# VH-VL binders against q55578: the designs that were tried, part 46

Target 1, 249 residues: q55578
Amino acid sequence: MAERIQKLLSQWGIASRRHAEEMILAGRVSVNGKVANLGDKADPQQDFLSVDGKQIKADNRPRDIYLLVNKPRDVLSTCDDPRGRKTVLDLLPQDLQRGKGLHPVGRLDRNSTGALLLTNDGELTLRLTHPRYHLPKTYDVWLEGNPSDEDLEKWRSGMMLDGKKTLPATLEVISENKDQIHLLVTLTEGRNRQIRRLAEELGLTVLKLHRRTIGPLQLHTRGKVLGSGQFRFLSPAEIRLLKKQVNLR
Key: E = the ipSAE of ESMFold2; O = the ipSAE of OpenDDE; V2 = 0.75 times the mean of E and O plus 0.25 times the DockQ between their complexes.

## First folded at step 20 (VH-VL; framework fv_pimurutamab)

Design k3 (at its last look DockQ between E and O 0.73; V2 from the best seeds 0.75)
Fold by OpenDDE, look of step 20:
Formats: C-alpha cells, structure tokens, sequence
Structure k3 (fold): chain C 249 residues (1-249), chain A 121 residues (1-121), chain B 107 residues (1-107)
C-alpha cells in the first residue's frame, strides 16, 4: 500500500514527519531514482526510497516501541518545537529520541500532566487518534471553588463547544473543600483542551489537570509507580489490550 | 432490595494472601464508586480504598503496596486482593457504596455485613 | 491526612436524655463531615451527610451541626435502640478518614 513518503521515513526512523517534509522539500529524498515532491506517496514493497543517494530498506525498520510517559508541566507533546522548548522526546534516552520514529499519540497541553503514549507504530497511532475509536481517558481535575450540581450535570450530559455538543462524560467528586474541588473526569472524545474549555464555559478555573488513564493504560499500577517525567515500556498485555480496543490484531 | 454481600474472609498466616469479594444487587453497580472499609476487633473504622465508577482506584497511603481493588461490572462484583498480610490486618472488612446524586458524595449509604479476616500464626 | 477526634470516648446516659457527641478535625473540612451509627455485630449505618443533612429513613431526633473543625451530632431524646457507637467521617480531603468513635451506653 502506498503511503506518504514523510510517513514512511518517520516509520523507518529516518526522521520525524516534519523533518522528513523538510528533507523532501530540500530534494534529498527520491523514489525509484526520481526526486520526490511533497505529497508524493510510495509503496515500501514496490518502490525504492533513497535519502541523500542512499537506498533505504524497509527491513531496517525499527521494532515497534510503546512507551507510557508521565508528562510533566511545561513539556510539549510534540516531536519537534521550532522554539526549542522541551518536548516529551527529551524525557527519553538518546537512543530513543532519534532514529526510532517515536511520536506522541494525541497530546496533552503544556500545562497538563500525566499519561501520554509514545510509539513508532503508525497504524496504531492512526487508529487511536481516529474519531471512530473513542478510548476513554480519565483525568484528575482540580477546580477553583465549588461548582453547582447543575453545572456538574451540564458537564456530564454534554455541553455545546464549537457548535457541537460534547459527548456525555463521567464526573465523580473525589474531594471538596472551601478552596477547590477535585474531580475525576472521564471523556470518550479528545477535543482540543476540552476539559479546560468546558470549565471556562461554566465560569470555572482549572488549577491542575492530570491524565490518569488512556483506555486500558493506567499511569500508576500496583508496583509500577511512574513519577513525573518518567517513562516505561508497555507490557505485552497492555499492548494487546490497547490494540484490541481499536480492532487491531 | 439494594444490598452488598462480602465473602472470602477466613484464617490466614502472616505473609499470606487473601482475596475478598463483594456482591452487589438491587442497583446499577457500574454507576457507583465502591469502597473498602475495615474494623479491627474492638476498634474503629478505617478507610482502605475506592474504585471509582470510571474504574480507576485510590488507596489509603498504607495500603497501596499490598492491597488491590478491582471490579467486574458484568458480575456486579467488587474485589480486594490482600498480599503480605500481617497480624494487624485482622479485622472485619466491609464493602460500601458511595452515596448517589448529582454530586457523588462519599458518604457510604449501603454497607455489606462484613467478612472477618484473621491473620495469625 | 486529616485526623478526626471524637469526644467523649464513652457517653453514659438514660433513655429519654439528650446526647451530644463531638467531632473535631485537625484542619478545616468545611461542612464535609458524615456521621454513622454502628450497633454490635452490625455494619455502620449512615445518619447524617455533610454536617447537617439526615440520610433517608433517619429519625428526626438525630441532627448534625457544625462547620470548619468542630462538629456535633445530637440525639434529642435517646431511644433504647440508639445505644451504639457513632463515627464521624470526612470527605474534604483525600484520603478519607474516620473518627475514633463515641460509644453511647446505657447508664
């Protein structure tokens, strides 16, 4: 199957998608002896890709890697940042930062923390980010003050955001005091900064946002505490469960 | 009738393991947080942990390393896996339901009868 | 964690008398205290929610009051079935905690 060249290069650990695009634009990439253009596709089984005149072999593709990261604050959920800010890849050893094709699956905003999946499995990434698959994600949400029961119910039932009603959410109160409330929020969709935007819509301020789970993945499990900025490999069982959720074998 | 029924208690040696069960009936189990609370003989109540409706768990600080809470919504069942048991773990263990409402408040409105766990040589 | 101290440890009274039980928190818990009753050989029963709200089916003789750090459970006129141990519990901060209990016994 033909795929975008930048995707192939990324999957093969040659470069990030972004960098691959730059390479293509620079005329460094060729397919079957012809200089590739941005937007071109190639079939790794039929076509010969070359970078800087050297043929890239599909059999040299890095093994699939699956990492769970506890993203800290002020770290970006991207492979590259033009401004040179710290990214989630910077949390990894050098051997994993480059050459493996690792990228974040979805994203947490800069000020949010918690579970983030990194992988070089493009197919899984595509499935997990596709709107068709609604993997539940659970968040710890600390809000300033005390929202009304009515507002919580609005949040649970769905609210209008960008002209479209949000899907129903699970909201549980973990703790509450005069200063703040701690909610456990489970979403089945991943709209941009959804929790923060919904809170704002209700006139509430999010003090802290921490993602606990991504589908079957839990940041903290018995005997496996993942501190801020730390990462671990997914177990085979976790990978199977994750793939099962998106109908992958 | 809304009820919770604990089972699985018994005598176990120090260092041993035990798995308790709590069977729920009469309500939509999956919609509720459910908690474990224990009571040593002649002593007060101690909160052990919770599994939320979302399926995530939280524990008292002392119990995270040895105790694991899980649930099977299809079976309307709550579980408590206890490892590395100690004499001080001897107690009646209760499962309890979090109080329902627009705002789930963690007052425990439904309790099981409890199951006795004795850790002794 | 928040420590809840109940006093007195034991309260000896006769039927018909007024019972006043205290629960003090190590820090402010606003109004987020619950009260439970436990009779010998039985599981606890929820009495009061969030300091002052009677749970379903609880007789009017039971009432709760207080905010911040000091809370009170009052039984206006003790019935024979009211002799039991009473516990307070907070949900203001995680983890949840219980008081040590007050035993109301017959004089």
Amino acid sequence: as target 1 above (249 residues)
Amino acid sequence: EVQLVESGGGLVQPGGSLRLSCAASGFTFSSYSVHWVRQAPGKGLEWLGVIWASGTTDYGNEFYSRFTISRDNAKNSLYLQMNSLRAEDTAVYYCARGYPGYRPIHAFDIWGQGTMVTVSS
Amino acid sequence: EIVLTQSPATLSLSPGERATLSCRASQSVSKYIHWYQQKPGQAPRLLIKDASNRATGIPARFSGSGSGTDFTLTISSLEPEDFAVYYCQQRSNFPYTFGGGTKVEIK
Scores: ipSAE 0.835, ipTM 0.932, lowest interface PAE 0.6, mean pLDDT 93
Fold by ESMFold2, look of step 20:
Structure k3 (fold): chain C 249 residues (1-249), chain A 121 residues (1-121), chain B 107 residues (1-107)
Amino acid sequence: as target 1 above (249 residues)
Amino acid sequence: EVQLVESGGGLVQPGGSLRLSCAASGFTFSSYSVHWVRQAPGKGLEWLGVIWASGTTDYGNEFYSRFTISRDNAKNSLYLQMNSLRAEDTAVYYCARGYPGYRPIHAFDIWGQGTMVTVSS
Amino acid sequence: EIVLTQSPATLSLSPGERATLSCRASQSVSKYIHWYQQKPGQAPRLLIKDASNRATGIPARFSGSGSGTDFTLTISSLEPEDFAVYYCQQRSNFPYTFGGGTKVEIK
């Protein structure tokens, strides 16, 4: 039941995973009285883990937290911005902003809006963002331009991006009028700025990009709307569905 | 061969709930958007909402609070859950298939026969 | 949302006559209008897509025209089975909307 120490420190809200690795390299972390090395593992139920001489107690682990945020424009999808820009954590009540180990699952560009999962469950995060599991994500894409049927077929079937063909996507046209079109795009991968870059390659201008869903998670459920900048806890059913998607128990 | 068949209609009291079903056959159900449209007796057609191939939904302005559309692709079935029913919800309810392709033109090329919902005391 | 106004509400004609049905949109819908036929006790049937394109299996006597805000369905020579109600529908803006219908009845 041993886990990598940097993962444990992140789960206990001591530091981000990156900062925890820096702490380990600096010799600040010990396991059973011995200074730990990067990559070492520990079981908090059986091992004595300490940071700067202070024991990390197994029963003081923060409860697992799962939040869905409707990210507004111009907010970063990071929890740790050295330039001090507004992040998704700044959208939360102060008692959730620190000490809970919350981090975003994947990312949305600064200029994009919509669904973003925050959690302190690092294993779920790793699996949900791993290309192997192909978690579907659905976007509203408002475009200026008049794409042909051939352009849309190229996008649907796959286009070259950074030397690799994109995976097939689902495209559905919600509406179109004059020189604008509203697409519903479902991707099973999360390549860097994929929707924006493919639209630009087809000569289209992205007017607005909004992530509507992440797997089973929706901003709009049964007449309830999660407004811009708001957050909510995931239901137990939503958590179970996410874990099932990536074969966690 | 290609068909849609609605069921679950009937008489219900105001404030009640009813779940309609729409069974699809003869086509790849999971690849299509599917819509609900209703028609009050002697009146015209009214679009209620859609469930997309992706599984997400959109509704007409006055329906999102009381109606929920869902699909079960394993059963080739579409559902409409209606709550807080009112007399003005009395209508024939149709399910309809969205026109196929990546540029669907949002025409309804296949319709079910309809199921009657009567909301009365 | 876009309002579609159909006129006339009722059109009384004899078999063999030409029927002209109008649909006017509250704002431009470009060419994104569909036409449906509904016979008593039946579901609607798609006739015309995107203003002028006949759906599969629709007889040549049905034609559509128009762009912007004004659209027309023409039945060049009425057959007995054409006496029905006709609806227009727009797909340019969400939510999709239907017109109020034109009833074509036998004189």
Scores: ipSAE 0.670, ipTM 0.843, lowest interface PAE 1.6, mean pLDDT 88
ESMFold2 (binder alone), look of step 20: mean pLDDT 90; pTM 0.922

Design k4 (at its last look DockQ between E and O 0.87; V2 from the best seeds 0.76)
Fold by OpenDDE, look of step 20:
Structure k4 (fold): chain C 249 residues (1-249), chain A 121 residues (1-121), chain B 107 residues (1-107)
Amino acid sequence: as target 1 above (249 residues)
Amino acid sequence: EVQLVESGGGLVQPGGSLRLSCAASGFTFSSYSVHWVRQAPGKGLEWLGVIWASGTTDYGNEFYSRFTISRDNAKNSLYLQMNSLRAEDTAVYYCARGYPGYRHIHAFDIWGQGTMVTVSS
Amino acid sequence: EIVLTQSPATLSLSPGERATLSCRASQSVSKYIHWYQQKPGQAPRLLIKDASNRATGIPARFSGSGSGTDFTLTISSLEPEDFAVYYCQQRSNFPYTFGGGTKVEIK
């Protein structure tokens, strides 16, 4: 099956999709001896891909890697930042930072913390980020003050955002005092900065946002804590559950 | 009738493990947070932990490492896995339902009858 | 964690008398205190939610008051069935905690 060259290069651990595109534009990539153009596709089973004159073989594809990271504050959910800011890849050992094709699945904004999946499995990434698969995600949300029950109900039932009503959410109160409330919010959609934007719409200020779960993945399991900035490999069981939820099994 | 029924209690040696169950009926189990609370003989109540409707869990500080709460919504069941049991863990263990609604969710309106756990050599 | 101190430990009264039970928090918990009743050999029963709201089915003789750190459960006129242990519980801060309880016994 023919796929976009930048996707193949990324899957093969040669470069991120973005960097691969840059390489293509720079004329560094060739297919069957011809310089590739942006948008070109190749079949790894039939075509010969080369980078900088060196043939790339499909057999050299890195093994599938699945990592759960507890993203800290001020770390970006991207593979590369033009401004040189710290990314989630910087949290990994050097051998995992390069050559493996690892990338974040979805995003947490810079000021948010918690569970983030990193993988080099492009198919899984595609499925997990596709709107048709509503993988639930649970967040700790600390809000300034105490919102009314009415506002919480509005949030739960769905609110208009960018001309489209949000899906119903699960809201649970963990604790509250005179200064703030701690909520558990579970979303089945992943709109850009959805929680923060909805809070803003209600006139509320998010003090802290922390993602606990991604589908079957939990940041802390079996009495083990994954500290801020730390990562772990997913267990085979976790991988199976994750794939099952997106119909890969 | 809304009710919770605990089971699985008994005698266990120090260092042993035990799994308690709580069967729910008469309400939409999956929509509620459910908690474990224990009471040592002749003593007060102690909150152990919670599993939220969302399926995530929280524990008292001293219980996180040894106790695990889980639920099976299809079976309307709550579980408490206890490991590395100690003599001080001897108590009646209750499951309790969080009160419905946003502001009273942590008032426990429904309780089971409790199940006795005795840790002794 | 927030520590709740209940006083007195034991309260001896006769039927028909007024009972006043205290719960003090180590720090402010606003109004987020619940009260429970427990009779011998039974599970606790929810009485009061958030300092002053009676739970469903609770008789009017039970009332709660207070805010901040000091809370009170009042039984206006004790009935024979009211002799039990009473616990306060806070939900202001995680983890949740209970008081040590007050035993209301017959004089």
Scores: ipSAE 0.806, ipTM 0.915, lowest interface PAE 0.7, mean pLDDT 92
Fold by ESMFold2, look of step 20:
Structure k4 (fold): chain C 249 residues (1-249), chain A 121 residues (1-121), chain B 107 residues (1-107)
Amino acid sequence: as target 1 above (249 residues)
Amino acid sequence: EVQLVESGGGLVQPGGSLRLSCAASGFTFSSYSVHWVRQAPGKGLEWLGVIWASGTTDYGNEFYSRFTISRDNAKNSLYLQMNSLRAEDTAVYYCARGYPGYRHIHAFDIWGQGTMVTVSS
Amino acid sequence: EIVLTQSPATLSLSPGERATLSCRASQSVSKYIHWYQQKPGQAPRLLIKDASNRATGIPARFSGSGSGTDFTLTISSLEPEDFAVYYCQQRSNFPYTFGGGTKVEIK
């Protein structure tokens, strides 16, 4: 069936969806000899696509790839950075960095660490990041401060952020001592800097923030640890669980 | 009646595997953290690990490589998968419920009666 | 990990006497110590939460005190049912740990 052109270009490893959109707007993409517009669709079995005058065919697309990365601090969750800063793609072997269509699913702040999914499966990415599907993500949050039970209940039940109330969260206290608390926070949404901003709203200082899980994906399984800056391929079972979460094949 | 009941203990050879079960009743199992604690014969208590209400786990330093905790909230059940068992793993294994709320956490207010695991050749 | 040292290892007393059990942590655990009682052949029973808060159904003769590194469980007047092993447990730092226990036995 016909698909949006930026999606096809991303699936084929030509560009990220965002950069494919820029290419389309710049007149670099054609369908059947006619310059494409943003939002146009093409059927890879019936239509001839070209980028910069070079014809692209559906059978040239790379295999589906699914990677879990343990993102270290100061690495960006983007495909590229105009300022040339280190990105999550720089953590991969060179043969995975280009031509595979890999992009992050969602994001982690520069100073946050932990689980980040990379894939070239654009449909899965769209669904996993869509607000409708509420994929749970669990974070370790180390805070300086001594929040009251009322403060924690406000966080659990929802707080205003950018004019919209946050969805209910799960909070579990792992440990606490004099002036510090270690929380396990599960969110079903991915709003910008949500944990950091809500902690600040409550007068708490975030000492460290680490994403432990993304849905069924865990950094630490069966006594194994995926170390900082390392990556692994997802197992077939993990891929099936992710797709099941968002009603895919 | 709030209750935890362990099962699956028994005699096993060194290097073997065993899966323990803990059946919960009388409370909303899915909303609690649940822990495993063991006690070797004539010895003290040793915390093994926890599965959180969120489903993620944490373990004592010596157990993360050989033990796996899981839960099935639909069956109100907690599990401990034990692999590569050694003689020093011989103990009574208890499941225990973490105290609810934001204070007094990890006070274990409900315990099962335990199931015995014996590892010997 | 935090080591909890309980003393004495064994406390031999008669019914009606006052028992004082010590738990010392290798570093500060603030107030985050729990106490348990374990009778032979039984699972542990929660006595005291967060240093000083009696659990539901625990008689007033049991009291806990202390903060930082030094904690005390006191049984003001021993009853026959109080002859058991007592454990302290910290929840301040991961991983959670138990003390080695104090056995309270009949003289």
Scores: ipSAE 0.645, ipTM 0.834, lowest interface PAE 1.8, mean pLDDT 88
ESMFold2 (binder alone), look of step 20: mean pLDDT 90; pTM 0.921

Design k5 (at its last look DockQ between E and O 0.81; V2 from the best seeds 0.72)
Fold by ESMFold2, look of step 20:
Structure k5 (fold): chain C 249 residues (1-249), chain A 121 residues (1-121), chain B 107 residues (1-107)
Amino acid sequence: as target 1 above (249 residues)
Amino acid sequence: EVQLVESGGGLVQPGGSLRLSCAASGFTFSSYSVHWVRQAPGKGLEWLGVIWASDTTDYGNEFYSRFTISRDNAKNSLYLQMNSLRAEDTAVYYCARGYPGYRYLHAFDIWGQGTMVTVSS
Amino acid sequence: EIVLTQSPATLSLSPGERATLSCRASQSVSKYIHWYQQKPGQAPRLLIKDASNRATGIPARFSGSGSGTDFTLTISSLEPEDFAVYYCQQRSNFPYTFGGGTKVEIK
């Protein structure tokens, strides 16, 4: 199928969409022997697409890659950072950092830790992050304070955030003592800093925030632990379950 | 009638494996935390692990490498897969439901009657 | 992990007597302790939640008290069906732990 050229260059791991637009404007991209314009479309199966005179062959598209990362604190969940700060891609072996088209699916705050999916499957990314699909995500939340049953019920049933009520959440108290509580919180949406902002609205301080699970993906399975800063490939079963949850084949 | 019923116990050789089942009825199984607890003959109670309503699991430190807890909500069933069994795993194994709600999930208000696992050659 | 020490290990009493069972935690568990009763060959039965709250269907002769590290289960007047083993359990810290039990037996 014909796609915008900047999208194709991104899918083939040649450049970000933004950089690909710059390449097009600079006259570096050709389709069927003619210099392409911004907004043009091509189909690598039907068209001869080239960048700087080098053909982009349909069968050289990078294999689909699906990685689960246990993101440590102070690592950004972004493709690149203009200030050169450490990103989740920097956690990977060199051969995976470039040329494969890998990008994070969704995000975790800089000072949050835990599960983050990386993939070059753009269709899956679009569906998993789209507001209409409510993929559950489960977090360990350590809070300073003593929330009342009423406070937890407000959180569970929904609270106003930016003029819109949050979706219902699942809460489960793992443990608590005099002035600290450890919750499991399952959300079906990913509004900006939602857990931290709702905790603050209730007068609670977030001590630590760790994403344990993204849909069927877990950091710890069958007694095996994916350590901080480590990554692994998804199993075929995990990929199938993830795609099924968003109506992909 | 709220009920939990364990099955699958029996005699196994050291190093063997065994899968225990716990059938639930009379409550919305998927909305509760469910735990495994064991008791060696003549000994006290030992908590093994839990599957939360969110379907994630946690284990006592000694069990995470050899035991796996899972559930099938369509069958209202909880499972304990035990591998690399040792003589000290000989015990009655109970499944137990966490108290309703979200704050007291670790008070066990419903218990099965247990199933005996004997690890001996 | 938190160690719960129950004392005495055995308590020999007659029906009608008052039973006092102790549970001591290795560190503060606030009020976050539960009590269970277990008769021979049976599963445990929840008696008390969070130090003092009787579970549904538990007779008033059972009461719990304490906070911090020291907790007590009291049976005000023993009935024949009360001769059993009693366990405390903490929920303050993961992983959850049980005490070693106190056997209440007939004298």
Scores: ipSAE 0.784, ipTM 0.896, lowest interface PAE 1.0, mean pLDDT 89
Fold by OpenDDE, look of step 20:
Structure k5 (fold): chain C 249 residues (1-249), chain A 121 residues (1-121), chain B 107 residues (1-107)
Amino acid sequence: as target 1 above (249 residues)
Amino acid sequence: EVQLVESGGGLVQPGGSLRLSCAASGFTFSSYSVHWVRQAPGKGLEWLGVIWASDTTDYGNEFYSRFTISRDNAKNSLYLQMNSLRAEDTAVYYCARGYPGYRYLHAFDIWGQGTMVTVSS
Amino acid sequence: EIVLTQSPATLSLSPGERATLSCRASQSVSKYIHWYQQKPGQAPRLLIKDASNRATGIPARFSGSGSGTDFTLTISSLEPEDFAVYYCQQRSNFPYTFGGGTKVEIK
């Protein structure tokens, strides 16, 4: 099957999709001896793809890799940062950082911590990030102050954000004291900085935001504790469950 | 009638495993956090852990490694998997419902009658 | 974890008398203390929520007070059915913890 060249290059661990596009625009990529153009497709089973004059083969495609990372604070959910800031890829050994095509699925903002999926499976990435699939994500949220039950209900029921009402959320109070409240928030959508923005809308300050689950993936399970900055491979069962949720396989 | 009913208790040898069940009825089970609390003979109450409505779990520090809480909302059932059991785990085990609403979720308003677990050689 | 200390361990009283039970927290828990009653051979029953709020169906003779580290459960006039063990529980900090209990027994 013919696929976008930038997708193939990404899947083959040659470059990120974005970088692959830049390579294509720079004339570095060719298909069957012809310089490829942006938007071109190739069939890895029928076409010869070359980068910088070197032929790349489908057989050299890295195996699918699925990692769960506990993203620490001040680490960016990106493959590359122009400012040279630390990224989630920097948390991996060098053999996984390069040549595998690993990228984050979705994003956690710089100040947020917790579960983040890294994979080189482009198809899975596409599906998991597609709006039609509502993978539930659970967060520990520490807020300054004491929100009223009314405000919590507003949050639960949905609030207007960027002209569109948010989907209903699950809110549970884990603990509270005079200074802060600890909420367990489950979202089925992933709007940009949604929790922080909603808190701001309610006049609340987020002190700490930690994602503990992504669909069937749990950061901490019995026998599997993943500390800050650490990563692990997903089990076959986890991968199956994840793919099942997006009607993959 | 709102009720919880524990089952699965019995005699087990040290090092053994046991799975307790808690059957819920009379309320929307999936909307509530549910907890496990145990009581050794002649002793006080001890909180073991919780499974939230969001289907995540939290445990007392001493129980995380040996105990696992799960739920099946379709069956209105709560479970406690206990491994590597010790003599000190001998107790009546209760399942309890967290109080509805935002502010009293950690008050346990509904309790089962408990199931006795005896760990002895 | 927060430790809750209940006193006295045993309280011997007669029907009609006033019972005062104490619960002390190792650190401030604000108002986030619950009280439970447990009769012999029975499961605990929720009495008071967040220091001073009676649970549904609880008689008016039961009342709670306190904030910070010191809390009190009061039974204004003991009924025969009130002789039981009473536990306090905090929800201020995770993990949740119970006190050791106070046994109210008949004199």
Scores: ipSAE 0.607, ipTM 0.821, lowest interface PAE 1.1, mean pLDDT 92
ESMFold2 (binder alone), look of step 20: mean pLDDT 90; pTM 0.925

